# VHH binders against Ubiquinone biosynthesis protein COQ4 homolog, mitochondrial (COQ4): the designs that were tried, part 19

Target 1, 235 residues: Ubiquinone biosynthesis protein COQ4 homolog, mitochondrial (COQ4), of Homo sapiens (Human) (q9y3a0)
Amino acid sequence: SDGAGPLYSHHLPTSPLQKGLLAAGSAAMALYNPYRHDMVAVLGETTGHRTLKVLRDQMRRDPEGAQILQERPRISTSTLDLGKLQSLPEGSLGREYLRFLDVNRVSPDTRAPTRFVDDEELAYVIQRYREVHDMLHTLLGMPTNILGEIVVKWFEAVQTGLPMCILGAFFGPIRLGAQSLQVLVSELIPWAVQNGRRAPCVLNLYYERRWEQSLRALREELGITAPPMHVQGLA
Below, E stands for the ipSAE of ESMFold2; O stands for the ipSAE of OpenDDE; V2 stands for 0.75 times the mean of E and O plus 0.25 times the DockQ between their complexes.

## First folded at step 6 (VHH; framework vhh_7b2m_4)

Design f04 (from e03 with S53K; at its last look DockQ between E and O 0.02; V2 from the best seeds 0.00; counts 0 for: pae O 2.4 > 2, placed apart)
Fold by ESMFold2, look of step 6:
Structure f04 (fold): chain B 235 residues (1-235), chain A 120 residues (1-120)
Amino acid sequence: as target 1 above (235 residues)
Amino acid sequence: EVQLVESGGGLVQAGGSLRLSCAASGFTFSSYDVDWYRQAPGKQRVVVASIYKGGSTKYSNSVKGRFTISRDNAKNTVYLQMNSLKPEDTAVYYCAAGLDTYLFGSEDYWGQGTQVTVSS
């Protein structure tokens, strides 16, 4: 394989000091511009090691999660058949994932390769988590504006405990206007936390085998309820 | 014209069976999640059975094991087979079709209802 110490393609071995600098720099950049998804990825890769081990272990104990770890499916521009998803009927998971992309004027998450995780299996786990993030937007009915991202981060913080999710959930709101902050605190956070506690581990769902499933059925299976208000126009 | 039409209701003795049907015209059921609701006099309308796109089903605890929901795509019809009927099953039964989009949805279409009366 490539290099003296790489554990997987694109792996960049780093010292604890280098990881600390990357974590601090990426946290500052992600707080400054939360749309820097590359910095959020660096933050997650450099700060999440203990939590990633916990998530990997719980995935291994779940039959569907174990299958995901073995088969290593991907949800990305390079692996999806978007034409097939577009042909699915309205209200299917796959079609509504495309609707999420269309309504928010985004494409499937463009992934940077995982670089700073010093374990090949944990590198897959964090990669899977960031791909599942857009599934969570679809499941929760949340837009990609700053308020919607914060709400998803609250759900993810409850679900995963990842440091980057906790940081985004707690510090993301400092950039909100007063009206959006009031709605977030009084309505959306309680809703996100309740759903996050009620839902089973969302990393254990094999979304690639559920594209044709009714989104309503999936939401009921997961215990995910409608948000108390529409978030699309709030800032 | 888009509509849902229920049929098959009537009077039946306790322990008996009825089969309700819900026929769609002007649209295709196969893309929708279909729910059967019932509303007893003076009570709120509640869901008793659902059949989702893809064929999975769900039942309320009060009817589980006694009612069976099914779909016939060739006839564009959803059925509710009601067995072992009890007087508490007396209600107007409605079928409804809806789906969730990414931004959540509600029921798009409702039937007018069919009366089921169970006596003993």
Scores: ipSAE 0.485, ipTM 0.764, lowest interface PAE 1.3, mean pLDDT 86
Fold by OpenDDE, look of step 6:
Structure f04 (fold): chain B 235 residues (1-235), chain A 120 residues (1-120)
Amino acid sequence: as target 1 above (235 residues)
Amino acid sequence: EVQLVESGGGLVQAGGSLRLSCAASGFTFSSYDVDWYRQAPGKQRVVVASIYKGGSTKYSNSVKGRFTISRDNAKNTVYLQMNSLKPEDTAVYYCAAGLDTYLFGSEDYWGQGTQVTVSS
């Protein structure tokens, strides 16, 4: 095993066997406790190699995606100008994103670093996916409660095909009450699937350049419809 | 047999216009994302314009406002209208059609390319 050093920051070289064990263990844990974001991350990194290649290739074919791959923008507390976002008009992507972060008490820094992807560019792709997740909440108007997370996972599953998204989308509903499950199946999942299919790849958006853009205008550009009214009442 | 054929390239003076065509056979563009790439001598191939299956378009910063990508479904042809051409636009232009299936893989088809030369 030629001692090839880390390919990127936080990279942990692993054998195929180790990856398999990590995948199995993380899957089991993620099923047991879906709030274990670290395990979901491990699962995504160890099982998503093929899917990540497809996503990367899709990004390379998109002018904006290609630029993202080249410039490697990051969404973190250190990279965001929160003062700028606060100064933006209501209804702008930046202002709504900031509102989302505040209302849901989430930080962009809560995302785990990529560790188990043996390709630097693919490692960035999955990192970008993680960092864009909260942006998708904003874009879709979904809260960070269980129902909102499931809806976003369905959307992500359709958009990316990542195994972890698919797994989360299918197993997430197991913890829902009957009423929530009915709404999820009858309205929210169809909505998420339809919008996921209609919208272009959301990883190909340079969000950092669109803070001033109206969220409504962005939704229109992407073909994303307003979330069903029932989601506002459940928040 | 799946084939993409580019045409419309040539020599043009700076400030001039060209219209490139990409004709597909063996598949329909309406189901694919279609991209125009260019490769200048000694440089990497880069995407300049895209038209997605949903009809939306994107452009690289270098060609925004000057180039327009469009599709004619009846002719199964994608076009790149290039206006206000610059010497920096000199390259071989390639048409590519991609179908991304996350579950089954991706299919990519490429044309042979057409030379665009812009003289100062």
Scores: ipSAE 0.101, ipTM 0.590, lowest interface PAE 2.4, mean pLDDT 88
ESMFold2 (binder alone), look of step 6: mean pLDDT 86; pTM 0.869

Design f05 (from e03 with K58Y; at its last look DockQ between E and O 0.01; V2 from the best seeds 0.00; counts 0 for: pae E 12.1 > 2, grease 24.5 > 24.2, placed apart)
Fold by ESMFold2, look of step 6:
Structure f05 (fold): chain B 235 residues (1-235), chain A 120 residues (1-120)
Amino acid sequence: as target 1 above (235 residues)
Amino acid sequence: EVQLVESGGGLVQAGGSLRLSCAASGFTFSSYDVDWYRQAPGKQRVVVASIYSGGSTYYSNSVKGRFTISRDNAKNTVYLQMNSLKPEDTAVYYCAAGLDTYLFGSEDYWGQGTQVTVSS
């Protein structure tokens, strides 16, 4: 820990003991109430340091990933030109991302800011991951219902190795009914794992430069296949 | 007896403001996602704003920047502040609540609706 005080906007410097207590407390709260998304965020920020380093290092080696680390693009209402995105052709990444936001009633700004990561570059990496998460829903064709979130978490766990993604993938199914659990295990997890292994690291994609790209073309470029069934009606 | 009761509707001139309230009785709002819908005459009912149980919010493109949804769990009430109103905002506004209101808006409870009329 550098102990230099705030390293970026919203940073809360914490000691290793404080991080341990935050990790334990947030894990307990998230297990008790899975809708405490703020506690899931705290858990991710306090337990993911080693895997964030691995992700950052692989981004540095990739030309597009390195450019993202250097330029630090953000996906938020203050950086998005929603009018431009709305004007894009149907089926483009930008237009379908807007549809995802509208249909799922989600905003880029509703996620908690990163607070407990004590390295400015790693704080950007986890912040970027959170901003890209909704993009992954768009890429995978997954709704934000319980089943869709679990499927995305399996994909993310394979791609990133982040502890919060692994925990979400493993424990999320507890909230599912029997039908959803059966199709998750038999069809959706194999699909998510296969695509997570096949696709390049999705943090290395500069989505802000691809808004006009056909979503179908982008999925083919990434090796992302259509899900084996329509998830929206199952949850 | 479980009920949602909307209030605060009325007639207002374009550019004006109204504040809608949705109060729950017979259950506690704090665990629920709450949606405000509106339905213009002869049109489908559509979501205009949402506040999730964790406090995050959503606004449709037609109202973003003009409407603000908020939650007061102590009063078991959700509010919709409607500013810069336009004649096209004229509709019956409904409050609805559900535990899992992802994509299909599967709402457990609906209010009776409150009329909002914006004159040009």
Scores: ipSAE 0.000, ipTM 0.136, lowest interface PAE 12.1, mean pLDDT 80
Fold by OpenDDE, look of step 6:
Structure f05 (fold): chain B 235 residues (1-235), chain A 120 residues (1-120)
Amino acid sequence: as target 1 above (235 residues)
Amino acid sequence: EVQLVESGGGLVQAGGSLRLSCAASGFTFSSYDVDWYRQAPGKQRVVVASIYSGGSTYYSNSVKGRFTISRDNAKNTVYLQMNSLKPEDTAVYYCAAGLDTYLFGSEDYWGQGTQVTVSS
């Protein structure tokens, strides 16, 4: 075990065996309790290496993605100008994102730091994925309830192929009532899949440069259709 | 048998140039992303440059403007032109070819590496 120091902040070097154990344990826990975001994070970091590589490469191939990889913007409370966002027009990405955060009582800082990825660039990719998650809620118009989370996970699964997203997408519905499950299967999953396939890689968006952009315009640009109205009524 | 063979490494003075070659056998580069890695003593292996199957390229910040990655499909060879070499560029350089897919995993092939030494 060559004593190579941490590759990035919060990096925890782990052996393949340790990674395997972490993956198994986190998978079990995530299945048991899908709301254990920490376990989902561990699972993503320990199993997502190949997928993260593909995502990274996809970002590198895109001019905006490449710039993101180079500049490594972060979405956190410390990096966001909340006053600026508040001053933006209604319907703008920034204003709607802020509204999302307020309405759902979510903080950008609630995301776990990356720890178990043994590549600094890939570690950033997964961190970016995590930080963009709430932006996807905004973009897709999905609440943070169980149904909304599942829909976002389906979208993310299609977009990223990350095992944790796939797992969340498939096992999330286990806790839904019959009516919610029906709507999920009949309308929301197809919608998420279709939009996920149609939209370009959402990690390649420099969101921090698009606060003033109309959310509607951004959706149109990405080919994302309005969410089915039924999602708001089931929350 | 799939094989990648690097060549063109050696000793060069600072400010000098080298051209590395990566020749593939058993497969064609045109369908693969090809990466040049380097590993300095005691350091981690890092990507230096990439050429994707679509023809786009990537360069690490440390080599931007100095290194150029290119391919010759007829020769099934990828090149790394290294100009304005610095002592910090001293490393073993590896060529890797990869086919990455979301659903089917990845196929990666590696060369044995070639030593590049830049003297001050």
Scores: ipSAE 0.021, ipTM 0.333, lowest interface PAE 6.3, mean pLDDT 87
ESMFold2 (binder alone), look of step 6: mean pLDDT 83; pTM 0.837

Design f06 (from e03 with E107F; at its last look DockQ between E and O 0.10; V2 from the best seeds 0.00; counts 0 for: pae O 8.6 > 2, placed apart)
Fold by OpenDDE, look of step 6:
Structure f06 (fold): chain B 235 residues (1-235), chain A 120 residues (1-120)
Amino acid sequence: as target 1 above (235 residues)
Amino acid sequence: EVQLVESGGGLVQAGGSLRLSCAASGFTFSSYDVDWYRQAPGKQRVVVASIYSGGSTKYSNSVKGRFTISRDNAKNTVYLQMNSLKPEDTAVYYCAAGLDTYLFGSFDYWGQGTQVTVSS
């Protein structure tokens, strides 16, 4: 591509051909090893351009979403006040998010930076999507095991329409045992789809302003219901 | 149909023991967090013991060292062994089950309760 400098930090300009190759390669690798989060990220960045535009536009139409796009809040270890979150009441979004991170040994910093999106604002949208992923686990009450990840991906797929979410949702079940697969298909997927359709766009939530809010109250606000059976005991 | 049924309550003298059972039907406890609640007359319902899907347990201060919560996955039942009972333990005891109650903050299913009465 022409001598135009990076559009944002970590931006790697790529040609359409390069993007195609990256998409194909990352897809293959992600299918081979779904724990390759970096490959999933590459796939999302290289294939999600149209969907990201739609998401951005959706965010622009929402007052809170528009504010997020303007202020560009980040969810990382450097931006989170862990002490504050720890001091929040049990059952609050912030306390429960912190608990999620601790219990599942997940760090917000494990998210790969955006590199292959040729638009600064869209790059932020996909970054925000990545950073709220763990928040969605918290919100949905889903663990980080295979089953929980699949359920969250289905929810995300419905919410965002991102190709990587769709692919993850469809191919994830291939590694499940028969019992888990049955529960997934009969109960968890319908639940995820229903809640995904019912809930407003979760990217439009300014989570950083809602740490004190009761998680229960937030779920009620969003219309999120309790998950069906066997989420914790399977896979 | 999903159901929780408590049993094992009754009248017991102070210092005595009871074992409560919570039997689930229509779902598997192994995937759920299960709590025992109690509600005394004129008082709020309070948690007395919790067993999480991962197997860890938690007790209220008032029952620590006296009560033990356990599960039998084969029987799809959760138990509350209550030893050294006190008159203050008199209440209706309820079993509740929820998926990852740490994150969700609510229980999906409740039993009808069983009466425990401890006489002085």
Scores: ipSAE 0.009, ipTM 0.261, lowest interface PAE 8.6, mean pLDDT 86
Fold by ESMFold2, look of step 6:
Structure f06 (fold): chain B 235 residues (1-235), chain A 120 residues (1-120)
Amino acid sequence: as target 1 above (235 residues)
Amino acid sequence: EVQLVESGGGLVQAGGSLRLSCAASGFTFSSYDVDWYRQAPGKQRVVVASIYSGGSTKYSNSVKGRFTISRDNAKNTVYLQMNSLKPEDTAVYYCAAGLDTYLFGSFDYWGQGTQVTVSS
């Protein structure tokens, strides 16, 4: 209901003016270099407070979401049992998540810690969103190339409403060539938006308890359909 | 050679039971999601039951409570137990196996089908 002293381990309390300056600076840096993931994180933390409250309230109303808020699971190299995930059948969520990480050469630990959110529960919500991002790549069948990231951002914008997702979805395409932009606008955005509207709140899924689940079964449960084309093969 | 072979079809009276089998050769069936489809005369092929590699199952509304899908890994076989059969269950039944990767897959293997005919 209120706060006194440090709210969580990496918390850096900031004034509203400081948050405004961080938001403006990080937005400029992220537009200049979209791979400054640290700046995207700062932008999300300094501009997302109202939206994070909406997401947290949605999680509280859902039994699985409430359990996640209570138990505070983390998806990181220190919390994942990679040997167990490797032993799972091909086509399971856990095995395909590892395949996604390996093929795209990414790690669950590539994200900066949450620093600028002045509410401990909301700090967890944005941290969880960032950790779930790679799960969304796995569910949607999207690689981490520029086009794939934009498609995921469109899905995330519909799902979360986070200002940084909306910004990335609308301005990310500026860096695309004409062929990729045509495919994005005519095929991939409609698909991403439709799936984003159809799927339940993806923050309400306890992925750590579903590693053994067939990926096909999970996609059907969520209403996620195959993309109209494979983005991995696009030049 | 990878092959799916359905068996167990035939003629049965309404209210009766049949058990369909789908035996796989040339691959380990337990890693795959397996569906039973059916195609009635003049109709499109539709899924009636699924068993996923993780063990969960799913049924269409028209067969829920009457049909049971199961897997026997030792025999590399998936079964469809069909109880309380109705004339509208008359169709060719197909077994299909596949898996989804993160890039989306499709079913890789289909059987030839087995005829089920339910008499009034």
Scores: ipSAE 0.292, ipTM 0.660, lowest interface PAE 2.7, mean pLDDT 85
ESMFold2 (binder alone), look of step 6: mean pLDDT 83; pTM 0.832

Design f07 (from e03 with A97R; at its last look DockQ between E and O 0.65; V2 from the best seeds 0.00; counts 0 for: pae O 3.0 > 2, grease 24.8 > 24.2)
Fold by OpenDDE, look of step 6:
Structure f07 (fold): chain B 235 residues (1-235), chain A 120 residues (1-120)
Amino acid sequence: as target 1 above (235 residues)
Amino acid sequence: EVQLVESGGGLVQAGGSLRLSCAASGFTFSSYDVDWYRQAPGKQRVVVASIYSGGSTKYSNSVKGRFTISRDNAKNTVYLQMNSLKPEDTAVYYCARGLDTYLFGSEDYWGQGTQVTVSS
């Protein structure tokens, strides 16, 4: 291990062999227990290097994406003004995001810090991806149940091409019942793919500047349509 | 209490124009989307035009190029300018405060509607 110091906060330098082992181990664990978000994170970091370069380059070509890369906004409890979000009108991105967090008992801080990406800027890209995940739930109207998570993963897979998203999208359905699987394959996956292809890169959205924006307006802007059914009651 | 009151409906000849108004009260008007709907006899209520809080607009294909939705936040009023009216545009027109979340459901406050009749 060449004595090069960490490239960023929480960076853990690893050899290619170590990364390979981490990738294999995390993949196995993630398959065993998909609720191991930490393992999913490790898998993403160790396998996503090439894809992250592509995403970064895509962000650089977009004016708003470039600004995000420069300013490095974060979505966490320390950066969010929850009082402000609470005061926003119903139907706004900020208010609905807050509602999502409350209803689903999710915290923005549940996301693990990036550790195994050997590039500071790429480390930020994957961190941004993680922090935007819950925003995508809000944007797509998907709950945090198994079915909702799978749908979001399909959308993310189409949007980002990240291996972990692809794997999650494909292996997630293995745990679904027959009825849920049928609905997923016949309606929800096509919807997710269509919307994922149609929408611009969602990492290029400066969400922190859009809290007041109507969620409907934002969906319209992005070309996101309503899901074919209410997913909350399923799986 | 949230209230929406439509006005400006009436009888008009084909090719004519009408301007509908929706007066809103009881909420922070500038922060909400407003939609115009119409319902013809025996048909389902359908969205005609939408204006978002940010000022962007959306139209149904049937009215695109003929209708214009606008808002005056100082007056808490949304307008629907209807030009080149057709008999097929005959319906009761409703305005609604738009609240649409895919995850949490949809809530709309509706006016009582205003009748628009286009004669041949």
Scores: ipSAE 0.094, ipTM 0.589, lowest interface PAE 3.0, mean pLDDT 88
Fold by ESMFold2, look of step 6:
Structure f07 (fold): chain B 235 residues (1-235), chain A 120 residues (1-120)
Amino acid sequence: as target 1 above (235 residues)
Amino acid sequence: EVQLVESGGGLVQAGGSLRLSCAASGFTFSSYDVDWYRQAPGKQRVVVASIYSGGSTKYSNSVKGRFTISRDNAKNTVYLQMNSLKPEDTAVYYCARGLDTYLFGSEDYWGQGTQVTVSS
């Protein structure tokens, strides 16, 4: 519309009707192919406004969270020194994050930019959440297969309350086989929920200042326990 | 060539004390956590104490208040001071490089173990 412009790089202003259509389409695409992280991103951007405000407000009240909001750090290929991460001691957060990326054959740059959030600060919050998602895989010990993604989504749903996380947690399992579904419901969901309730808000952690920290020590600090089973071989 | 060598085990009467040592070589000792484990006959190895690279410590409930783990980075050595020993502390004690990979619980180097026997 005339007189409306972008609020930040990549911003695409949309009407409430357009947001509804984008939410429906992205939800359908994400259910069809859960590896369409770009569609999960669209879903979150079009459905999460009120929850993003709650998350932003709690970040403002936390000293570390407030600093993150002010400094706007990014976890991406352009901001990471991969050589430095490789040089860190085994078992450090940075070294194990790099191991996660390598083992799962993913990159922080596989994520689409934020487009459909009509507030610059909230756009950063969902962008940060998206980047932290891979950090949660590292912290929780979850691979990027369908089961691992669903388990992380349950943790995120408890932590954030974002509609996309809740929808992914409840509808993502439809694509699982019977054995994976039973393990998910009986063992992994209870574990993810318990850890999500126990851990402090993971958006309030400044991971870029913690690369050298022992992953064991960080998990203990956050109250994150080992999962009840190894998920890597399940799908 | 990573090596961990335990020493200081032996036979002791209940209520007595022992100090175990773990000499480490072949890696940057100060950058790694170190764990003490024990394995009683017929049981799995279980952790009894950990000392993190940053110096903080953690103990299992069964030894808390009786055992003290410490490290000397200048000598590349971890110690386990065991006081008020009980017959149920009888086990082979192992020193291990303690770390988590992204997938949890990846200890990659173990010592040969030292026997601790506590007689009633």
Scores: ipSAE 0.189, ipTM 0.556, lowest interface PAE 2.8, mean pLDDT 84
ESMFold2 (binder alone), look of step 6: mean pLDDT 83; pTM 0.836

## First folded at step 7 (VHH; framework vhh_7b2m_4)

Design g01 (from f01 with S50D; at its last look DockQ between E and O 0.33; V2 from the best seeds 0.00; counts 0 for: pae E 3.3 > 2)
Fold by OpenDDE, look of step 7:
Structure g01 (fold): chain B 235 residues (1-235), chain A 120 residues (1-120)
Amino acid sequence: as target 1 above (235 residues)
Amino acid sequence: EVQLVESGGGLVQAGGSLRLSCAASGFTFSSYDVDWYRQAPGKQRVVVADIYSGGSTKYSNSVKGRFTISRDNAKNTVYLQMNSLKPEDTAVYYCAAGLDTYLWGSEDYWGQGTQVTVSS
């Protein structure tokens, strides 16, 4: 520790050397086991400082993004009205997000708190990124299997430029069979990249205000097109 | 048994109008998106109009301004009002229903189709 007090809840002050060691260790572990979300998180926090500044600045330039930075909404089981989401029409963002969580047995609380970012606002940005991840699965229609995760990582890499996303996108395919790899390279990656480039910054969406919005309408607004194939059957 | 039944097709002169109906039975229709497709002889089946469970609509460019899709959930029926018909609109028209999910839902149910012929 550099002797400074914590800047936010769960903040762990670290020296540059400590951050370097954490980055190296977490990278190795994430490559070994990409399902170690905690290691991916550490890697993101220790390597993403510059990129997070860029993302923050991008959010500040957008009216909705600026409002998000000011109000700092959270997506967790404690903040979500699950009863409300359940009551929403099928096809709505809220209802389909809930469906995604249920079908894939994912909880919004599976995300580790931010610890190693030495700026309170940037810590929020990376937290928001983590919490929006499952929203991206919903928006893109991607499952949580290895292929779906890789596709989402490519999208995120294009959208955010975060090193951890880039690494995940490149090394994820190593575990895929030949057929899946062929489809990934020929169809899914180009699709993810195209949609990632076309869509506005997805961190600037105030999702909590859009639960009632048709998922289809939101996809249209963002310019997100259907994937070339169903990914769930390939992995 | 789940069924979709199209009706209202027939022979009409160019510039005329037809109203197609798609009646659903055997499932809760209100949660499903409904799409009208058409297939002309020797051509691929193409989407003509969509109505979502939330009531939003979408049209292909070829029919925009001429066709109107609507739904009556109480009757489990979707309608396609076709105005200003052209010979190019000649096709078998199909309705399909699918659940709107995050997985870009496919059509789950199909009708048998109804023939629309527009004479010059």
Scores: ipSAE 0.435, ipTM 0.749, lowest interface PAE 0.7, mean pLDDT 90
Fold by ESMFold2, look of step 7:
Structure g01 (fold): chain B 235 residues (1-235), chain A 120 residues (1-120)
Amino acid sequence: as target 1 above (235 residues)
Amino acid sequence: EVQLVESGGGLVQAGGSLRLSCAASGFTFSSYDVDWYRQAPGKQRVVVADIYSGGSTKYSNSVKGRFTISRDNAKNTVYLQMNSLKPEDTAVYYCAAGLDTYLWGSEDYWGQGTQVTVSS
């Protein structure tokens, strides 16, 4: 509350009233403009506390997840050797992750730091989720266009239950044209939901130890199937 | 030098069956995902069926339950069994092979195609 010091780097302590106002304001702004990623981040940080606890407890019970919680790996330009990843074989997770970044013109550092979570372990959990999000694009084969993001949000909603993912999944389609909406509802949502239920918790994967693994082999290990169509052509 | 060769196309009556083959030389087919595409007159080329190196299959909605894709890695060959053919299945059928990449279906090799014509 008042006079509380930072619990982690970039932490902004807020009162329950301030969190309520941030949640309401960020929800309104994110519905108005879904590309306000900063507002989506604020919404997730101010509304997801109970769900973050469930995810943290799930990670603690998994040996790989517990190791991630203890070691606190980060996916950022300061922790990744992008040149080394480029040297990996074609089709490896690391090489395809770089292809995703290049094709979509993003970097690992585009993720805003966590600010409004008042527990340092839960702050790491949501920060890890954000940093892993691009890995989900790579695993699912989804571009960063609006349709691709919605499909990933459906997968994430099933996997995590985070309120921001659920809201993005249900309300993100408002901006789609009729053809893309039909394909989303009839083909892509069923696929995303099925894969979200079948795959293990993707937060329990130590991606930093798997860069050399064939993406195909990793998808088979996780039970992730190819999407029914190529979303890039529908953007 | 590297080749994919489709065969087994032809003229068939509606309700009939055909079996297409895609034979590969010059690379290890068993490590590749293989797709069958088709291109109907005046339309763009679309994916019909896919088989992964591990044997899992996927089909477009228009052919589910009628077409079956399979592979024989010892013969370096992929097959498409097409049953209950309709005039709408008339197209040039292509096979393509690619390593699985971030977007799925980044194809490294293509065949020249085989014509399938289904008459009423």
Scores: ipSAE 0.105, ipTM 0.462, lowest interface PAE 3.3, mean pLDDT 82
ESMFold2 (binder alone), look of step 7: mean pLDDT 83; pTM 0.829

